# VH-VL binders against ATP synthase epsilon chain (atpC), part 12

Target 1, 149 residues: ATP synthase epsilon chain (atpC), of Salinibacter ruber (q2rzv2)
Amino acid sequence: MADELTVDIVTPDERSFQGPANGVRAPGIEGSFEVREDHAPMIAAFGIGPLIVKTQAAHEYADMHNDRIIFATSGGFLEVIDNKVTVLAETVEPASEIDVERAESAEERAKRRLEEGVQEEERETHEAARDRARNRLRVAMGKVGTRQS
Key: E = the ipSAE of ESMFold2; O = the ipSAE of OpenDDE; V2 = 0.75 times the mean of E and O plus 0.25 times the DockQ between their complexes.

## First folded at step 5 (VH-VL; framework fv_vorsetuzumab)

Design v63 (from v19 with heavy chain T59I, light chain Y100W; at its last look DockQ between E and O 0.59; V2 from the best seeds 0.00; counts 0 for: pae O 6.3 > 2)
Fold by ESMFold2, look of step 5:
Structure v63 (fold): chain C 149 residues (1-149), chain A 123 residues (1-123), chain B 111 residues (1-111)
Amino acid sequence: as target 1 above (149 residues)
Amino acid sequence: QVQLVQSGAEVKKPGASVKVSCKASGYTFTSYGMNWVRQAPGQGLKWMGWINTYTGNPIYADAFQGRVTMTRDTSISTAYMELSRLRSDDTAVYYCARSTPLFKGFYAGMDVWGQGTTVTVSS
Amino acid sequence: DIVMTQSPDSLAVSLGERATINCRASQSVSYSGYSYMHWYQQKPGQPPKLLIYKASSLESGVPDRFSGSGSGTDFTLTISSLQAEDVAVYYCQQSRSTPWTFGQGTKVEIK
């Protein structure tokens, strides 16, 4: 009864998570939001940021409190209807699988490109790369939202 | 070449139903939501609803709730809109249009439109 | 529902002169610096065509005589030098929240 949501998290290439949950927090375009049991039907876009599945079910990606699975996402779309949450995301990485050195290198490359100057149409691409890398670092380092014990 | 190709014109009697198809090509069908928009003769554009082409779940405008059904078949990249209990004031051109990139984090305008399907309701 | 109201309902403009169309939303369609407002052109007998997305970004292949401006609840589409092929009905549309809604349209004709 505590985990009344069913959650599917999918990228174009694979399913990253499927299971019960009592909450899903996403980095909505309009700000972080959370879906819980009996949420009204909703669709929402989300951007670069942490995607958090709150669950009592055991999972290898669960955090140290064994009640959250935290992913870095590069953006996507969330749909909820009848306690079924479907998350369609461009990328999803669990915190424990983030390669910190690769993320640091990716951020540095994007920062150098932006500093050396780029055409206006290329700028959004490099800013997104920078922001994705920063988010991956934050998620890997555990600097994600407040925890309430 | 991204395009949406709709089924041909229909003539229907009041009380009947019509089902319009919209075949997508040149892009990954399940990566964008699909809108249906209608336009009565001499009138403006009216949004009828939207379908999440990945999950198959629709959202309908209140004015059409109860009479419209939106579906899709991912195996042939085709969306469908069925309108039942037709009335003469349902005479219109019906468009499909994609807009919501399902795997990306933004809402966008309707960037690709079908050519339209004329539905005439005449006794 | 967010109501989109265009002004004027119709206008006639001499060739080569400036045309201005306004769109007002019943509540803000902007968030965090982005405006979820789009403009479409519809020529007689044709489907609508996206001209401007996010209030001010020109869609690929659209001539640069078209421009969009505004934020919040008030938006403007400008045609800097009207051409014969610009005779059409123009619609604004919000994608901030469902149900997505269109303005009633503005018919542009040559004076």
Scores: ipSAE 0.389, ipTM 0.756, lowest interface PAE 2.6, mean pLDDT 87
Fold by OpenDDE, look of step 5:
Structure v63 (fold): chain C 149 residues (1-149), chain A 123 residues (1-123), chain B 111 residues (1-111)
Amino acid sequence: as target 1 above (149 residues)
Amino acid sequence: QVQLVQSGAEVKKPGASVKVSCKASGYTFTSYGMNWVRQAPGQGLKWMGWINTYTGNPIYADAFQGRVTMTRDTSISTAYMELSRLRSDDTAVYYCARSTPLFKGFYAGMDVWGQGTTVTVSS
Amino acid sequence: DIVMTQSPDSLAVSLGERATINCRASQSVSYSGYSYMHWYQQKPGQPPKLLIYKASSLESGVPDRFSGSGSGTDFTLTISSLQAEDVAVYYCQQSRSTPWTFGQGTKVEIK
């Protein structure tokens, strides 16, 4: 029996992470949730927010001080089966690879459109765009909450 | 046309196993999850489990845990459900049903269903 | 597990009249404007057919006389003007958390 999680984070384009972990934190529908060892089988959707892999394994994106790898994600779902955590996300960006200027521009564009007024059918699109941009900025700057909700 | 085609009716003895197939066509098989739902005669719908067609990882309802095995063959866009140690109360129509696209932040309903496979368990 | 309870178990409605089916979840299946509730129609000898997804979105090809509403724990399927072809059993289903669960079904008949 495994005494730790095996984590696999994939997008339609690539595998962003594969390796052992002590935990995975995802921005769930009802707030951030964390998967740890021996978690019951689960399928959980998640949205825009930080995806955090707690691991001491060597990785180029790892925060060595905190033993974490932080990604910005736009959403997807997470599967837990026998200490195997599979994250299927639309997008996953490690903190160090986030284009801050691009994210800032994206946020401003979305905010401007929302402020100018948009049709109701477009509001959510712009809100989502704003939130994605903000998330990228927060993740890039290391401003990620630690509290699970 | 998007469709799911299931294998034919099965008649089994108690204690035996049955394996039902579900062949998908008209869409990218590994982009959608696959559910198995059964319906006993005159009864409602019972969710048995779900398989990630991309990873092959299944989630089973507790009622079937240890007795059901869900698999897929991506090369032929086919999902399988095997139920072992069959009992009389396993007599039902078994459906495969496509669920929400993978990589989505929320789950949609089961929008495509197979025609159903009747499994009869009788001594 | 989230338990889904439909009401009524059976409903007889005159042709052209409104049919209303309720579904209650044992816990909320909604969050932040999204509801993970779906409605299905099943006719005898046929597999279920998705009618409404995410509480209020009409599935492609489904007549607009079908509509869904509700949030949290209480949801409603409405047939604004019952047609003969609408005679069927209707099921609600939640996909908020596994195991995904169905209501017990509501049989809709013509009065």
Scores: ipSAE 0.026, ipTM 0.633, lowest interface PAE 6.3, mean pLDDT 88
ESMFold2 (binder alone), look of step 5: mean pLDDT 93; pTM 0.949

## First folded at step 6 (VH-VL; framework fv_vorsetuzumab)

Design v64 (from v62 with heavy chain T59I, light chain Y100W; at its last look DockQ between E and O 0.05; V2 from the best seeds 0.00; counts 0 for: pae O 9.6 > 2, placed apart)
Fold by OpenDDE, look of step 6:
Structure v64 (fold): chain C 149 residues (1-149), chain A 123 residues (1-123), chain B 111 residues (1-111)
Amino acid sequence: as target 1 above (149 residues)
Amino acid sequence: QVQLVQSGAEVKKPGASVKVSCKASGYTFTSYGMNWVRQAPGQGLKWMGWINTYTGNPIYADAFQGRVTMTRDTSISTAYMELSRLRSDDTAVYYCARGTPLFKGFYYAMDYWGQGTTVTVSS
Amino acid sequence: DIVMTQSPDSLAVSLGERATINCRASQSVSYSGYSYMHWYQQKPGQPPKLLIYKASSLESGVPDRFSGSGSGTDFTLTISSLQAEDVAVYYCQQSRSTPWTFGQGTKVEIK
């Protein structure tokens, strides 16, 4: 299958991916969504979850599995115009670059804070921290589904 | 109420550049894209390009690629369109028009328009 | 590029009668149940005004005598009962793919 999309994934710090692809899946606000060839124009926000690029192209900074590159992302925006997909993410981490121990510690810290009880105004912050950590662990282990958990 | 107010008429010589401004009010500027459309005298409408006001990322029509530059200043809710190497056939009314809401489906039309800026290119 | 072709180029309709304008795209402007086709009205010396978006959705403030229909490549703008203030040039426009393109325009006059 030929790659028909052009994908550009960037963060404030670096470009995480650039090249042809067959598809991009992102954890949208209303659930996971996938961009393929000839997708309608779109500007969409996405949240915490796996960002998946299906591509035949090699990438020096990412682990490929079944022609898929899986990134852990904390959220951002995705723009689609004429088979050009631009992803602007706060964070993007390929599986090979995820610090598992750090993520485990982060998850436990967040869980502990939530269990100990937090102010309602702070709950979302700790939940997000937990979810980010959990997502990193899932991505690192290659345990990603088609839907946002 | 939503308003787009453009800069005044311009008269330019061939080879010169023109920069048209479009000041937006009555809505969150960075929540909507901005289009530029021109219309030559007695002719139809021609889309020139679109800019993501949040990111600043523009998309240009091929016909203007290399000659047009779209920018924005979020601090004053103003979009700019600069056209260089002007030719006589660039004589037209230039419109800014609010586009689709950002960070949502790209399903919307140009719902609000500026009053237009007449650019005349003559020797 | 997607070419938008309107028909007719001009038409004269009696007051109170139905006016119909067609727009054909060189390729489909629909995707996933949506049609990225819009209609504008332009009066002399004024900027275009949005009438219909996404083929059939009426823009706020637009009289309900205006309606849009169609999908894929063929679309229609209908004025159920032409009024004097409806004299204008009407344009269809696609936003399915760049460059976004307009029809050549249809001039509507009173017979």
Scores: ipSAE 0.008, ipTM 0.604, lowest interface PAE 9.6, mean pLDDT 89
Fold by ESMFold2, look of step 6:
Structure v64 (fold): chain C 149 residues (1-149), chain A 123 residues (1-123), chain B 111 residues (1-111)
Amino acid sequence: as target 1 above (149 residues)
Amino acid sequence: QVQLVQSGAEVKKPGASVKVSCKASGYTFTSYGMNWVRQAPGQGLKWMGWINTYTGNPIYADAFQGRVTMTRDTSISTAYMELSRLRSDDTAVYYCARGTPLFKGFYYAMDYWGQGTTVTVSS
Amino acid sequence: DIVMTQSPDSLAVSLGERATINCRASQSVSYSGYSYMHWYQQKPGQPPKLLIYKASSLESGVPDRFSGSGSGTDFTLTISSLQAEDVAVYYCQQSRSTPWTFGQGTKVEIK
């Protein structure tokens, strides 16, 4: 299917991806959703999870089938108008660039703090750190996103 | 330090339009959305809409759809709200208020507010 | 639209005593363990000022006599020891679903 979308994925420090796509799947805060060609104007917040760009264009970050680029994201904001998808995210890491040892250590630290009875005001922070680390591990290991036809 | 400075008070006739400016300083303008909120005399706060300052795309509250236009000029870090076909009950103080970072938090609290612009609509 | 209802509309509390303001949402404003509900203070002739975000997180520079609690549809703002400078109108606001909506306000006075 033709790549009719234009996608820009930006973090505060850099543009992490710019190029054509036929779909963008994001981990919406109310559930995973996908944007395709001629989607109605939309804005949505998304949380921790896999951000998937479906593209026919060759790319160094593409998966083994060369038709998807999978990123771990810590959350952001997605906007679609006139087949232009703009993603503003806190962090975006392509699967191949995730430091697995650091993600494992981060998950372990967060789990330990939660088990040690953190104060209630800090609980959300530690749960988010755990969830970010788990997501990074899943993305790095290729355990995210079922293939769809 | 974050500052939002709004344009001065306006007196308008029914049927006219008003355009209020909100100049931001002390932060990266395009990294935070901008809200517009109004408060009629003796009344509470009413959200009018929000603009994504990075893309320039607005979301309007249904009550103002068709009468409000929100824009921004990134070169001077300024947001604008224009309200058309003014009526006497549009007399209010109009505030701009900075939202949370577009790249980060999703809780959308309004952490910095402009000083307010009084718009009076009288015949 | 999510309707935010505050109670009471006005509250008179003796200096140094506890003031409690309730806010109820017409539907849940919490998702994935986070609450999209915030509290603002507005003194006469001034713009609103953020006090509490995400139901219970204290904004920097806000005295610790202010606290927030609750989840889902029911939320509470507490001033543990009312000071003279706390005389204001207090608003809750949800940011779970557009349009963002405010409660009608609660006026707090010294008794």
Scores: ipSAE 0.218, ipTM 0.735, lowest interface PAE 4.1, mean pLDDT 87
ESMFold2 (binder alone), look of step 6: mean pLDDT 93; pTM 0.952

Design v65 (from v64 with heavy chain T100V, light chain T98V; at its last look DockQ between E and O 0.62; V2 from the best seeds 0.00; counts 0 for: pae O 5.1 > 2)
Fold by ESMFold2, look of step 6:
Structure v65 (fold): chain C 149 residues (1-149), chain A 123 residues (1-123), chain B 111 residues (1-111)
Amino acid sequence: as target 1 above (149 residues)
Amino acid sequence: QVQLVQSGAEVKKPGASVKVSCKASGYTFTSYGMNWVRQAPGQGLKWMGWINTYTGNPIYADAFQGRVTMTRDTSISTAYMELSRLRSDDTAVYYCARGVPLFKGFYYAMDYWGQGTTVTVSS
Amino acid sequence: DIVMTQSPDSLAVSLGERATINCRASQSVSYSGYSYMHWYQQKPGQPPKLLIYKASSLESGVPDRFSGSGSGTDFTLTISSLQAEDVAVYYCQQSRSVPWTFGQGTKVEIK
């Protein structure tokens, strides 16, 4: 019999979420993937993208359909063992707490730097900043993810 | 300055156990996973497993499953590897190696290594 | 398990000459423009040292005569001008799938 999946999402300075779930979807380096109950032990890296906790429990971070909690993440590490998912990430922001205006400004700034030409050693940094800002905007404005039925 | 300092050499009889320690300094211990790798005399490197130093959960290579236990003590920034039911072919140098940046999702390279611990198994 | 096979097993190269080591994976260790392939140097009596990560990124403090290339299943480590301190065994290692696996090693010597 399946036990309920539990999720613990942590950044270096704080715990961003802890609670029950039916699934966790992460933006794996090898493509988006989802962990459900009774998943075999697994470790995986993930990159910039949406981190989605599927749950029917009422929560202040729940999306408009009240069946998912969507975070913007800058990447991290996911571990699954015995129906416990531990997510360690550099940044995790729930959709409702993202400052859209600041994210728009950050994306614009990064795009301008890349269009003006940057030295090779700086290019990856500016591309990452652009991608983080784009992801935050997508998450904040609800333009995220595949819904699974 | 990142440093990994391992416990000293050991001589063991077949059937015994050995526990090797690896003390980390110069970085946040729970932000990186710890790998264990061994090298038999005149042979190459063999990955034994690693431990998530934040959660304490290990993943073991199949060849060592059932005989190896990896643990850590976050209060002293130390990882441990214990190998039981030793055989003569367990004679090797055992290394700890810092790996997975647990909060950044890096490419799993092992960027810092301990000095190695020689374990000799003989009757 | 992904098997990593290096060639040659040993190599003798004159000082100042180019040394080339190949590594083949039994299945792709690359995805989406990134390669989960790394190179290590191990000098006699020392632990391994990371030289190159992500197939081609040079680790800090490693001389520019070292370079890496390749993708998918085939990778190359190049030492453009061999120095005496480069005498070592070199290992490739994949981190695409657990368990992490190493190639059998390539011993580089001065001719």
Scores: ipSAE 0.246, ipTM 0.744, lowest interface PAE 4.2, mean pLDDT 87
Fold by OpenDDE, look of step 6:
Structure v65 (fold): chain C 149 residues (1-149), chain A 123 residues (1-123), chain B 111 residues (1-111)
Amino acid sequence: as target 1 above (149 residues)
Amino acid sequence: QVQLVQSGAEVKKPGASVKVSCKASGYTFTSYGMNWVRQAPGQGLKWMGWINTYTGNPIYADAFQGRVTMTRDTSISTAYMELSRLRSDDTAVYYCARGVPLFKGFYYAMDYWGQGTTVTVSS
Amino acid sequence: DIVMTQSPDSLAVSLGERATINCRASQSVSYSGYSYMHWYQQKPGQPPKLLIYKASSLESGVPDRFSGSGSGTDFTLTISSLQAEDVAVYYCQQSRSVPWTFGQGTKVEIK
């Protein structure tokens, strides 16, 4: 048995993380879930929220405590097999690289559209945009413990 | 247009192995998972497993764990399903079916299916 | 595992009449406004064909006489006006959790 997880986080554009970890927390469709060592094989979708890699390994995106890496994600697919966690995400942004001003503007735009009234068919689009922006702001500020998936 | 073309019918003896291929075209092969589903004569559909065409990692149904191997060759956009230690009750039509987009945050239906491969296991 | 149970197992409906098939999941397959439940049509000698995805979305190319509804654990496939070409076996399927599972199928025939 492996002593820890091997995690690989990729987007269509790049690999955001590759290395050992003690756990991965993702905003799943049933709520946030965590993968740890010896987790059963699984596939799971996740949505907008914080993607957290718990690791002591040195990494440029490590938080101030150097025990985890926090990403903002818009959603993706996670698979676990033999203590290898592969995260295929549409977008992944480390907390330190989030453009706060852009996210604030995006949130305001989405909120404005929703307040002005939109067609039912477009509501989810604007809600998603709002939630993505809000998630980026929360992640950037290190507030990732209270948000639901 | 999306197409999944499977290999031809197979006749096998008990204890043997069978490997079915599924060639995909009309879309980016590594952007969608591939499912395998079988159907015994006169019976319903049973999901066998799923393969991440990007990474090559499979997830198998418990019923087939240890006997099934799913692989893919990205260079020719082809998925493979090998079933070993065949038994008579493995006689079925086996389908490949395009699955979830790998970079999406929710599951999709199986929107495109192969024509099916008949596997007959008999003494 | 999520068990999908269809009802009835078979039904005969007159041409032009409404056909209704139900599917019940052993646990909810819905979350955050989405239902991970799909419907397939299978004609003899053919592979399954996707009809409805995510409970109520009509797949491209499928006649609008087909519709899906429901959430949580209870779902329904409706054929508003049965046509001769609709004779087939219909399956529900959940994709909320692995393993993905199908209903046992409902055979639709012309009365």
Scores: ipSAE 0.018, ipTM 0.673, lowest interface PAE 5.1, mean pLDDT 89
ESMFold2 (binder alone), look of step 6: mean pLDDT 93; pTM 0.948

Design v66 (from v64 with heavy chain S31R, light chain S97D; at its last look DockQ between E and O 0.60; V2 from the best seeds 0.00; counts 0 for: pae O 6.7 > 2)
Fold by OpenDDE, look of step 6:
Structure v66 (fold): chain C 149 residues (1-149), chain A 123 residues (1-123), chain B 111 residues (1-111)
Amino acid sequence: as target 1 above (149 residues)
Amino acid sequence: QVQLVQSGAEVKKPGASVKVSCKASGYTFTRYGMNWVRQAPGQGLKWMGWINTYTGNPIYADAFQGRVTMTRDTSISTAYMELSRLRSDDTAVYYCARGTPLFKGFYYAMDYWGQGTTVTVSS
Amino acid sequence: DIVMTQSPDSLAVSLGERATINCRASQSVSYSGYSYMHWYQQKPGQPPKLLIYKASSLESGVPDRFSGSGSGTDFTLTISSLQAEDVAVYYCQQSRDTPWTFGQGTKVEIK
């Protein structure tokens, strides 16, 4: 199967991926969604979860699992125009670049704060922090499922 | 303070094109998308499209696909909307409106609007 | 496309009384605690002004007599005590999916 999409994944700091692909899966607001060839023009937000690029092309800075490159992301926007997929993400981390110890520490910290009790206004912040940490750990371990934001 | 300042009123003949500008200030231009919304006289609001000011990639409503072109010049923090093959029913006030922050996990509303540009199409 | 339908099309309310506007989406615009529904106010000769974002969050500078509620497909904008300066057309708008769509508008007048 030929790669028919052109994918560009960028953060404010760097470009995480650029190249051909036959599919992109992102953790959308209604759950994981996938963009394939000839997808209609679209703007879609996505949240915390795995960002997956299906491609025959290898990327030197990404973890390849079969024909898949898996990133941990904290959210962003995905645009589809004429088989060009542009991903603008707040953060994007390949599995190999994830600091597992840091993520574990972050998860425990967030959990502790939530258990100790937080103000309602701060709850989402700590929940998000927990979820980001868990996502990083899952991605690092190769545990990629259909996770919703 | 955030401001969106649009170009002046336009009078065009049917079949012509019009290009409206929207100059942004008071924030980082390439950190927020830009929407274009029009309103015919006495009618409601119609979303025309959105442009990613960072990449320059636009998404158009189907109703305007093939006739509208959205661009931006980041050097002067200005967005443009060009509508071609004008018809009488294109007579409307056209607004630019700041959209969702880029590199975020969810959409926000259109929080700042230009003053509007009146485009009149008549023979 | 997600179709937004407001009700009523117009209403007249006495000064100081409550005004209620409803907006129904043809499909859900909410998920996991987020509602991608927003409300705008437009006065004659002016551009729309954002009042409420994400269903219930009050935009900065907007009087607290304005409030929004709802989830899923049904949303409500409430003006607790109508003031003279509140005479305007109000629009709901969804940003869940493109194309972003507006309700047809509700004209609020003083009785």
Scores: ipSAE 0.022, ipTM 0.607, lowest interface PAE 6.7, mean pLDDT 88
Fold by ESMFold2, look of step 6:
Structure v66 (fold): chain C 149 residues (1-149), chain A 123 residues (1-123), chain B 111 residues (1-111)
Amino acid sequence: as target 1 above (149 residues)
Amino acid sequence: QVQLVQSGAEVKKPGASVKVSCKASGYTFTRYGMNWVRQAPGQGLKWMGWINTYTGNPIYADAFQGRVTMTRDTSISTAYMELSRLRSDDTAVYYCARGTPLFKGFYYAMDYWGQGTTVTVSS
Amino acid sequence: DIVMTQSPDSLAVSLGERATINCRASQSVSYSGYSYMHWYQQKPGQPPKLLIYKASSLESGVPDRFSGSGSGTDFTLTISSLQAEDVAVYYCQQSRDTPWTFGQGTKVEIK
């Protein structure tokens, strides 16, 4: 069966990926989900987590197995129509471009602020910052979608 | 100042089509989806569909599937709704309403509404 | 589709008294403590106006006499002390799953 699914991943300022895919996995608000070829029309929100493009196409962001591209995302919107997946997200960061030291520092700063006591209205902001940093670290360390024995 | 300004009232005969425009200002048009909602005289609100203003791809309510077309022109920040094969029971006020923040991933309420466009269908 | 059902269809309340409107969803519109359910007010000849989003959050400029509560499938809009300007039709609406759907509306009148 020929590969017909195409994926377009866009932030407000740029297009992060465009190309063929066998599947796209996203961290849906209701739980992780995957889109494959001939999927019914769908829209879905997704949150902080790994965004995974399964592709046989060569790409500089491909993982060590050259069969997927893993991004850290802070959330977004996914649309599927006629075998085209469009992903709109505020941030999308490929694993190879994540600065681990900066992500560790960001997590520590957010944890410190939460421990020092923040007003209730600021709490969600610092929790989101912590969760984004944790996700970036997990993605950078290759602990996402690992192939377990 | 977010504003949605719709095209003027229309009178149509059964079998015709109508195309309503909705001009957005005061925000980045392609960052929010656009809903279309209608209200027949003395009746409640009925969602007709939604368009992703970035991609141009719509989703239609089942009741309007096959008769409604939603489009947009990003160069003038304008959304359009066209309803074909009009019947007398399509007489209603048609609203555009801003909704889904496309790059943040959370669906939100319809926070800004156009003034409404009255469409009258009579033989 | 998620069907939103309001109760009552109409309600007459004396000026200054409490008005309560219920909205029931045919399936849950909540996830992780957030409810994708919203309330609108529509006065004659005007477009709807957002009052409350996410079940309980007041939109900017909405008086404190309006409040929302509930989760899952059962939600309530309360006007703690009805004013003459609150005479309107009120709608609930879910934004959890497409198609977005509205309740049938509740007309609130001064008794």
Scores: ipSAE 0.379, ipTM 0.761, lowest interface PAE 2.8, mean pLDDT 87
ESMFold2 (binder alone), look of step 6: mean pLDDT 93; pTM 0.950

